# Designs tried in a protein design chat: VHH binders against Tubulin glycylase 3B (TTLL3B). Part 30

Target 1, 358 residues: Tubulin glycylase 3B (TTLL3B), of Drosophila melanogaster (Fruit fly) (q9vm92r272to629)
Amino acid sequence: LEERMAFIEDYQQTQARSLLLYVREHQPAELISENGTIFSTTLDFALGKVKKMVRHAEHYSLDDARIKPPTPAEIVENQTFMVQSTDVLKSNAKFKVSEKVMAEYARLAGLYLDQIESLRPDYRWDGSRNLWILKPGYQSRGIGIVIRSSLDDILQWTSNNQNKKYIVQKYIERPLLIYRTKFDIRQYMLLTITDTKVSIWTYRDCYLRFSSQEFTMDDLRESIHLTNNSVQKRYKNKTNRDSRLPKNNMWSLDQFKNYLRIMGAPDGSWSKTYNGFKQNLVAVVMASLDETELLQNAFELYGCDFMLDEHYNPILIEINSTPDLSPSTEITARICPMVLKDCIRVVVDLPKNPTAAT
Short names: E, the ipSAE of ESMFold2; O, the ipSAE of OpenDDE; V2, 0.75 times the mean of E and O plus 0.25 times the DockQ between their complexes.

## First folded at step 13 (VHH; framework vhh_4orz_3)

Design q01 (from p03 with S56E; at its last look DockQ between E and O 0.70; V2 from the best seeds 0.64)
Fold by OpenDDE, look of step 13:
Structure q01 (fold): chain B 358 residues (1-358), chain A 125 residues (1-125)
Amino acid sequence: as target 1 above (358 residues)
Amino acid sequence: EVQLVESGGGLVQAGGSLRLFCAASGFTFSDYAMHWLRQAPGKRREWVADITYGGETDYADSVKDRFTISRDNAKNTVSLQMNSLKPEDTAIYFCAAGPSWFDLSTGTWPEYDYWGQGTQVTVSS
């Protein structure tokens, strides 16, 4: 119940940001009409929500544990806002305000968005469609993953599938694309736990996975939005997809670096990305330590999936225990066996050689 | 028997160049990340550069843009081209082999599986 409430709050906050983003990205004249059905109160409400977010981010951790149940009045206000904002975002409803007034709202929208994005850089990736990805908690490899936009749809979906614990995450609407195609990076992480120490290891090799289809937000099918090989192997590459993309929908790290060079990416772009991997992984592991009972004298290999933004910052989208290490392609046929061999070296061989020079 | 044998060290003037070599035998060279480390007198051993099995390279900030690590899997060799040498680069340089895992907890590479005996590099002022 608490999780549900937290999600609803997050969805509504995202809706507010989405509306403001929409307002910022359009000309005032395009957003207004004398016969408009949306009033300025909707914009006021959105601004208020984002302003509140800014205050919380500045002074408090946006921890779900601090979310209070809304009052009856707040519930009604939120419902009204959701209806009105949805009408704008999905049906292109117009505001019944003057152009001058609309311009001011656009200015304020920009201001508040800049503030919150400064505090929460991840919000820059959300876009204006307020999409969410639903993942079954017990399944891997992209099975049963769906993308939804409507709060009611999401809640209904989770309610209808009560036997399935779903994880709901904000869908990244503005990812970095390669040749108009979605991709992610599979990075491996190893955790080792001894009686006295928890160690986090990152692997110094990775690979990219591509969708078989060109990216579009107008079609939410898995063939377009999921990059897992288990999913993509079921689909043929689209004929209109860029010919420079690999047929097997995978790149090695070297191939990616080559691409970066070709594209004229700044020097150190990969280093930035990789450092970002490290930071994100440490953060997520540390955040989970309080929730997880640590097994002594244990190790676990994880497959970590990252997307990139336009500045080559990584976005952690998934951590998989017991990742697929099958040699499905020439890329994975090389890297997966090496990951395993190196796991053995770290977990078994190194401890046996205590006299080894450091 | 596993062996790593360094060569190419010596005396060089500041601003000069040296190329170090490490010849590996007794293990599957192409499956290992190779490293160069150095130890100056009275100082702790420090990591200098690495090259993964896949050819990805990384360098310590102190040697970045001056040193270049490379490997030849056909010959089971790793090399370190050292340009613009400084007196501060004076040290015993070691070749080491290990896994391609990086320890985020310590910010360092794990213990290495195999070590060379080292080669002396002396940079005079």
Scores: ipSAE 0.663, ipTM 0.870, lowest interface PAE 0.5, mean pLDDT 91
Fold by ESMFold2, look of step 13:
Structure q01 (fold): chain B 358 residues (1-358), chain A 125 residues (1-125)
Amino acid sequence: as target 1 above (358 residues)
Amino acid sequence: EVQLVESGGGLVQAGGSLRLFCAASGFTFSDYAMHWLRQAPGKRREWVADITYGGETDYADSVKDRFTISRDNAKNTVSLQMNSLKPEDTAIYFCAAGPSWFDLSTGTWPEYDYWGQGTQVTVSS
């Protein structure tokens, strides 16, 4: 399948980047052993793979068609690389090179990662674990979502669930945490469409949703990783949980801004984050308009989910066309009715005839 | 009857301070975002600051770090503390009430539901 081959290529590219990230994050002496089993050719392959990705991102080739099948030699090379790199990343296998040689590879890894990250800023959010999230294609409200790391497991999962269409997305391995706990931010967006104009509205309030458990990449359970309220409401919060976290697993925006102040975040960090929300939402809407037939005089309310990175940069996770507006906590009991009431004010409260003034 | 009544305007020397007040009645004040706008003679009206129903604030670049907006839902008031005033701050200052949606298409707010009559602020050199 065309989609299957594209995913396999994405996975292999991610493995190459994961290896280089691992090398960058460790001292050269930690990565080597006189009795090491991994040769420099594994590093050469990863560097070559990333260098090819940089070249592709800078220049489009007319012969670089979508879904080009690998040659038999390329299949063997990729398989060899996958085995060797997995031994490094998951089994702590060591390179058989001198410390001087390893230091040069670390320098090159940093250089190539900087290059690809400048062209693909979203790669900054990847770690070394090559994790992927599998979501049912139908509206599930968090049900049926799993996280997997093994290429074979992912391919087997999709084959075994033929009656379901799954979407496979790269998992964000380096989210910002609050008191060691994963969260996301629900931001509402309104689209209004008239004869002459598409207007994109953002709401000047939002709220945070927390996981019930502490974050770890060593345990892929949904109670840790899926911040959806429909998922988390089924779980009891960790015993002896940090008392600064909300019992109902939600914070208002004011509570988050107070946290930023206490933690010494730079002045204007929230303004920067919120501007990033606006930029992301404009980009997604503009990309979608060419595909969508516009209905005259229509409006649609969306629930947009963001995570943050360690520098408070927004990461758009999902735009939900059927957002939950149910008042489940004191936070949602205030914001959800206000979002809807303010929608009515925007749509209904049009100015009256302006020609009456003289 | 909806009313927004501004007060606290006046004459002040450059570098001085003023505090404007806006008293609201006739609507559910706590449900609205409140705004200050200003209009100098012969100039377009410009947005100065806002505070949402939830207390989120934002400011025009020209007044950031000098002006502070605040609200008191128990008294149905919004205020604007204006420090380090400059002659270019001279204007009629209006308070207004509206929804908390922001229009990315225009970079502006939707039509305001209610307006005050304004209060004059004059900053002399």
Scores: ipSAE 0.589, ipTM 0.841, lowest interface PAE 1.0, mean pLDDT 83
ESMFold2 (binder alone), look of step 13: mean pLDDT 79; pTM 0.792

Design q02 (from n03 with D50L S56E; at its last fold request DockQ between E and O 0.66; V2 from the best seeds 0.69)
Fold by ESMFold2, look of step 13:
Structure q02 (fold): chain B 358 residues (1-358), chain A 125 residues (1-125)
Amino acid sequence: as target 1 above (358 residues)
Amino acid sequence: EVQLVESGGGLVQAGGSLRLFCAASGFTFSDYAMHWLRQAPGKRREWVALITYGGETDYADSVKDRFTISRDNAKNTVSLQMNSLKPEDTAIYFCAAGPSWFDLSTGTYPEYDYWGQGTQVTVSS
């Protein structure tokens, strides 16, 4: 129940940010009508919600206290906000305010969004659609993953599937695109355990995987939004897809670095991205060690999937404990055997004398 | 027999340039990450540069933007172009072959499978 209430609060906070982003994205005249059905109190509520989020982040508690239940008055206020904001975001409902008033709200929306995004950089990846991805807790190569926007649908879905542990995560609405196409980056990580010491290794090569179709938020189908190979291999590339993208839907790291050069990315953008991979992976492993049983003299190979934002900062989306190492393209035919060979070199060499014969 | 043979070392004035070469034989060169390391007298060996089998490079902060590592898989060679040399670059330089895993716990690379004999680089004041 506490998990349900925490998610409802997260959803409502995200709705407030989504409304403010929607307001920021449009000219004030586009958002208003004399016959509008949406009152300025909906904007006041969203601004207030984000203001409270900013103050909480500035005073970040070291104690993650349980979510406080809302009062009956707060429940009514939230319900009213959810109805009105949904009408704006899904039905293009108009505000009943003057253009000058709407312009002031747009200025405030930008200000508050800048404040919260400076404190929570991950919020800059959100859009105005309040989309959530529901993943099965059991291992799945993209099977059973759905994307939903409605709070009621999400709550009903999780109730109907309680014998399956689902993970509900905010969907990244603003990923970096290459030629209008969604991609992720497969980065390998190795964990080794010797004498109760855990070592974290990152591979100095990786590859990109592309969707078979152009990115759009108007269609939530897996062929557009799930870039992993097990899903995409079931689809043909759309005929109007940019011809500069690879037919096999994979790029080597060298191809990506060449793209960065062509697009005029700042010098050192890849180094920044790779350092971000390292930082993200260290953070996740360290956070999980308290609940992980260490198995002496063991190793685990992981496939880590990242997206990038517009500034080439990595966004960790998944860590797979059973990565597919089968060569399916010329790209994987090279990197996958090399990852395995290099894994053996690291694992075998750790207990041996450095001067021992090969 | 596995061999890594460095060459191109010598004496150079501060601010000058040298290019080191490492010729490899007796193993599948194209499958290895290649490294340069250096050791000044009385000091520990330090990592200098990496180039992976796929051409991805990395450099120690002390040499970044001054040194350039490159490889030629057809000739089984790796080279290190050293520009703007400083007296503190004086060392024996070794090439080495190893895996492409980076150890986040130590901030370095694992033990190397093969080592060269080294070539002396001396940068005069």
Scores: ipSAE 0.579, ipTM 0.838, lowest interface PAE 1.1, mean pLDDT 82
Fold by OpenDDE, fold request of step 15:
Parts: sequence; C-alpha cells; structure tokens
Structure q02 (fold): chain B 358 residues (1-358), chain A 125 residues (1-125)
Amino acid sequence: as target 1 above (358 residues)
Amino acid sequence: EVQLVESGGGLVQAGGSLRLFCAASGFTFSDYAMHWLRQAPGKRREWVALITYGGETDYADSVKDRFTISRDNAKNTVSLQMNSLKPEDTAIYFCAAGPSWFDLSTGTYPEYDYWGQGTQVTVSS
C-alpha cells in the first residue's frame, strides 16, 4: 500500500513535469485558444507541484517514510489536474488564457524545470508522455515487460497480476540513439560473498544490443522499445533501419568505440561511461545489501543493462541474476564464454588465497 | 609448460621511452587478458595496464596517457609502450595473464593465473 501510494505520487509529479515540459517546448500561441477548455489553474497546480519538488530536493529527502496519505481535497485536486493535463498532453487541448499570460507560464515552466533538473538530472531523460515500464521480478529476457502511460492501467495491471511481483519503473523517453535506433549495453557484474566481505567486480568487456526497428514513441511495440535478444530474434530488421547497423543487432565494445570515433565523440567518452557503470552498480548493490540476506561463500554473476544519455552517462535499466550467456550471435559467442571462464578463475583463486597481493 | 618472458627493459633517462615485450607460451593466449604489473624497490607490486582478449585496455592512473598496452594474438605477445618515463616508473615490470574482472573494492585487478619473471626498468633523473 505504501509502495502504491509512493508510485501514485511519483506518477503525478511526473505528470506535472510533463505538462510543464510540454508548455516549455511549444510556442505560447500554439497552446491557447479562445475556446480553450483548460484553465490556468492547471498550470498553477503543475508549477506548484514542481516547486514543491524543488524544495524537497533542496531541504528534504523524498522517501517512503515521509509519504502521507492525501486529504480528500488533495485527491480531488490531483484528479482534476490529471484529467486536464492528460487532455493537454494527449489530445492537444488548449488553454483559455491570453498569449501574454501563457508566455509567462512558459517562462516559469522553464525556470522550475531547470531547477528540478539540476537537482534531479534523471528527469532530463523524461519526455511528455509519462510512460512507465512494468517488469516481472522473476523473469528475464524481456518476458512480460509492458509499457503503460495510464495510471489506471498500471494499477490494474499490477492488481491483476498479484502473483507476479512486478517492478514499475519510469520509462526512459529520451535515450541516446544510434542511427535512430534504441540500444543498451550489457555489462557484467560479479558479486563474491565471503564470511567477511562482499566484493563487487565489473567485467572490462561489454557489448551493445539494438532493437530491430527504428525508434519512435508513436509506437510502443516491444520490437521497437526492447533490446533483449530473446525479444528481437523474433523480429526481422526493417528495411528502413539504417544499413550501418548490424544484422545481428549487436556490437562489440570495439565496434562501439569505432562508432564513437566516427561520430567525433570527445576523448574519454567511454571511460566516462564505464566509470558511470561502476558508480551505479555500487550504489545499487549497497542499497540492496541492507535488505537482502546474502549467502556465505557464494558468488553470483549478473547481467546489467544500461542505456546512455546524450552525454554518455549510463542509466541502469535492469540487473539480471541469470543472464543469458548463450552464444546466440557472433558477439555473444565471444564474450559469454570468456566471462564464464574468468568468473571461474576469480572464484577459484579467492578461496585459495584471499590475502594474496596484487 | 607455461612461460611468460619479458624483454625490453633497461636504463633510460627521464622523459625517455621504452617498449617492453612479453612472449607467452604453454597456454591459450587468446583466452586471457594480459596485464602488466610493476614492483618498485621497497614497494608493493602494483597493477599497471590491462588488455582484454577483445582488445579493450585499461591503465592505472599513474601511467595513463603515457603508457600503451597492445597485443598480438598471432604471435602470442603483449607489449607495453612507455613514454615520458619518470624516475617513479623505476621498477621490475611483470607480464601476467589473468581475468578481466576489476575489483571495485580494491580498485585493481587482483587475480592472475600466470606470471613472468620480470624485466628491470630504471629511469634516471
């Protein structure tokens, strides 16, 4: 229940940001009409919500422990806002305000968005569609993953599938693309657990996975938005997809680096990305250690999936405890066996000489 | 028998360059990441550079942008080009074969399966 409430709040906050983003990205004259059905109070509400977010980010931590049930009045206000904002974002409803007034709202929207994005950089990856991805907690390989925009749909989906522990995450609406195609990076992580220590290992090699289709937000099909080989192997590459992309929908790290060179990416871009992997993985593991009982004298291999932003910052999207290590492509046929061999090397050496010097 | 034989070490003046070589035999070279390590007098052995089976490279901060590691799988060799050498680079340099797992806790590559005998590099002031 608490998690549900937290999600609803996050969804509503995202909606507010989405509306302001929409306002910022359009000309005031395009947003208004004499016959407009949306009132300025909707904008006021959005601004207020984001302003509150800014204050909390500056002075307080937004955690589940601080979430209070909304008052009946707040519920009504939120509902009204959701309906009106949805009408704007999905149906292009117009505001019944003057152009001058709308221009001021646009200015304020920009201001508040800049403020919150400075405090929460991850919000920059969001678009105006307020999309969420639902993942089953027990399954890997993209099975059972759905993308939804409607709060009601999301809640209904989770309620109907109570036997399935679903994880709801914000869908990244503005990822870095390669030749207009969505991609992610599979990075491997090894955890070793001894009686006294948990160690996090990152593998130096990784590979990229591509969708078989050109990226578009107008079509939410899995063939476009999922990059897992288990999903993509079911689809043919579209002819309109860039010919420079691989037929097997995978790149080695070397191929990716070559692409970066071709594109004129700054020196050190990959290093930045890789360092970001490490930072993100440490954060996630540390967060999990407080809640998870770890097996002693054990190791576990993880496949970690990352997307990139325009600045080559990695975004962790998934961690798989049983990653697919099958040699399904030329790329995986090389890296997967090596990862496994190297895992064994590490695991065998650690018990033999845990205090060995470098 | 597994062998790693280093060569190319010697005396060089500060600012100079050296290229180290390591010839490997007795194991499947292409299945291993190759490492260079060094041990200065009175100091612990430290990791210097890595090249994976796929050609991905990594360097210690102390040698970054000065050293370049490369490998030739056809010849079972790994090399270390050392430029802009400093007196602090004086050490015995070792070639090693080991996994490409980086330990985030220690900040290095701690595991190695095979080692060479090392080659002396001396950088004079």
Scores: ipSAE 0.867, ipTM 0.963, lowest interface PAE 0.4, mean pLDDT 92
ESMFold2 (binder alone), look of step 13: mean pLDDT 81; pTM 0.815
OpenDDE, look of step 13: ipSAE 0.859; ipTM 0.955
ESMFold2, look of step 14: ipSAE 0.554; ipTM 0.815
ESMFold2 (binder alone), look of step 14: mean pLDDT 81; pTM 0.818
OpenDDE, look of step 14: ipSAE 0.861; ipTM 0.954
ESMFold2, fold request of step 15: ipSAE 0.519, 0.539, 0.498; ipTM 0.795, 0.807, 0.804
ESMFold2 (binder alone), fold request of step 15: mean pLDDT 80, 80, 80; pTM 0.809, 0.809, 0.808
OpenDDE, fold request of step 15: ipSAE 0.855, 0.864; ipTM 0.960, 0.962

Design q04 (from n04 with D50Y; at its last look DockQ between E and O 0.65; V2 from the best seeds 0.63)
Fold by OpenDDE, look of step 13:
Structure q04 (fold): chain B 358 residues (1-358), chain A 125 residues (1-125)
Amino acid sequence: as target 1 above (358 residues)
Amino acid sequence: EVQLVESGGGLVQAGGSLRLFCAASGFTFSDYAMAWLRQAPGKRREWVAYITYGGETDYADSVKDRFTISRDNAKNTVSLQMNSLKPEDTAIYFCAAGPSWFDLSTGTYPEYDYWGQGTQVTVSS
């Protein structure tokens, strides 16, 4: 129940940001009409929500956010806001305000968004459609993953599937694309736990996975928005897809680097990305250590999936225990056996040679 | 028997260049990452350069843009081109083979499975 309430609040906050983003990205004249059905109170409400978010982010750690149940009045206000903002974002409803007033709201929207994005950089990736991805908690390989935009739909979906615990995450609406196609990077991480030390290892090889279809937000099908090989192998590549993309929907790291060169990416772009991997993984592991009992004298291999933003910053989207190491393509046929061999070298061989010069 | 044999070391003036070679035998070379490490007198051994089985490279900050590591899997060799050498580069340089893992806790690559005997590089002022 607490988790549900937290999600609802997060959804509503995201809606507020989405509306403000929409207002910031359009000309005031395009957003208004004499016959407009949306009032300035909707904008005031959105601004108020984001302002509250800023204050909270400045004064409270994310961990201290005690979710207070909303009052009946707040519930009604939120419901009204959701209906009105949805009309704007999905149905292009217009505001019944003057152009001058709308311009001021646009200014304020920009100001507040800049503030919250400075505190929460991840909000820059959210877009304006307020999409969420629902993942079954214990399922791997993209099975049962759905993308939804409506709060009611999401709640209904989770209610209808009570036998499955779903993880709900914000969908990244503005990913970096390659030739108009969605991709992610599979990075491997090894955790080793001894009596005295927890070690985090990152593998120095990785590969890219592509969707078989061109990316579009107008169609939320899994063939477009999921990159897992287990999902994509079920689909044929679209004929209109760029011919420079691989038929097997995978690139090696070298192929990706070559692409970066061709595209004129700044020097050190890959290094930046890789460093970002390290930072993100450390952060996630550290966060999990507080919640998880670690087994002594254990190791675990993880597959970590990253998307990139336009600046080549990585975005962690998933961590998989017991990742698929099958040789399904030429790329995985090379990298997966090597990862396994190298795991053995670290877990078995290193402890046997404690006198090795460091 | 596993062997790593370094060559190419010597005396060079500051600003000069050297190319080190390492010949590997007795193991599947293409399945290992290769690295160069160095140890200066009175100092700890430090990592210098790294190359994965797939050719991905990494360098210590102190040698970045001056040193280049490369490998030839057909010949079972790894090389280190050292340009713009400085007196502080004076050390015994070691070739090593190991896994393609990076330890985030230590900020270094793990211990390597196989080591060479090293080659002396001396840079005079």
Scores: ipSAE 0.726, ipTM 0.891, lowest interface PAE 0.5, mean pLDDT 91
Fold by ESMFold2, look of step 13:
Structure q04 (fold): chain B 358 residues (1-358), chain A 125 residues (1-125)
Amino acid sequence: as target 1 above (358 residues)
Amino acid sequence: EVQLVESGGGLVQAGGSLRLFCAASGFTFSDYAMAWLRQAPGKRREWVAYITYGGETDYADSVKDRFTISRDNAKNTVSLQMNSLKPEDTAIYFCAAGPSWFDLSTGTYPEYDYWGQGTQVTVSS
């Protein structure tokens, strides 16, 4: 119950941000009508929510981490906000305010969004659709993953599927696209644990996986939005797909770097991306470190999935403890054997000292 | 028998340039990342430059923008172009072959499987 209430609060906060993003992205005249059905109190509520999120991010405490049940008055206020904001975001409902008043709300929306995004940089990846991805807690290889926007749908889905222990994660609405197509990057990580230390290794090669369809948020099906190979191999590429994309839906790192050069990406864009992989993976391992036995001699190979933002910053999506290493394309036929061979070289082979002059 | 043989070392004036070569035999060269390391008198061996089997490069901060590593899989060679040389670049330079993993805990590359004997580079002031 506590997790359910925490998600509901997070969803409502995200709805407030989504409304402010929508307001910032439109001209004030586009948002208003003389016959509008949406009152300015909906905007006041959204601004208030985001202002509280800014205060929380600046002055965090243990009390603030726990969700308190809302009062009856707060329930009504929240529900009114959810209904009206949904009408704006999903049905293009208009505000009943003057253009001057709407312009001031747009200014405040921008100000508050800038504040929260400076404190939570990951919020820059969100859009106005309040989309969430629901993933089974077990390794599904894409089976059972759905994307939903409605709070009631999400809550009903988790109620109907409690045997799978779903994870609910905010969907990245603003991923970098290549030729209008969503992709991710498979990066391998090796964790080794010896008597005295934990070592974290990143592989100096990776590959890209593309969806078979062009990206749109108007259609939430898996053939568009789930880029993992086990899902995409079940689909044929659409005939209108950009011909510059690979038929086998994979690029090598060299092909991606060539794309970056052709598109005039800033110097060092790949170095920035790879450094971001390293930083993300260190952070995840450090967050889990006190659960790991330091005296246990072990190793584990992980498949790490990243998306990129429009500035080529990596967004860690998933870490897979049982990565697929079978060759499925000419790309994986090259990298997957090399990853395994190099893993053995690191884990099993003893140090070799050169015969150097002193 | 695995061999890595360095050449191209010698004496050069500060500000000058030198190109090192490493010829490999006895193993599948195209499967290995290649590196240059150096050891100055009385100091630890330090990593200088690295190139993956696929051509991804990386450099130590002390040589970045001055040194360039490259490889030729057809000739089984790796080279190091060293520009704007400084007296502190004086060292024995070693060629090495190893895996394509990067160690985040140390900020370095793993121990290498094969090593050359080294070639002396001396930069005079």
Scores: ipSAE 0.507, ipTM 0.813, lowest interface PAE 1.7, mean pLDDT 83
ESMFold2 (binder alone), look of step 13: mean pLDDT 80; pTM 0.808

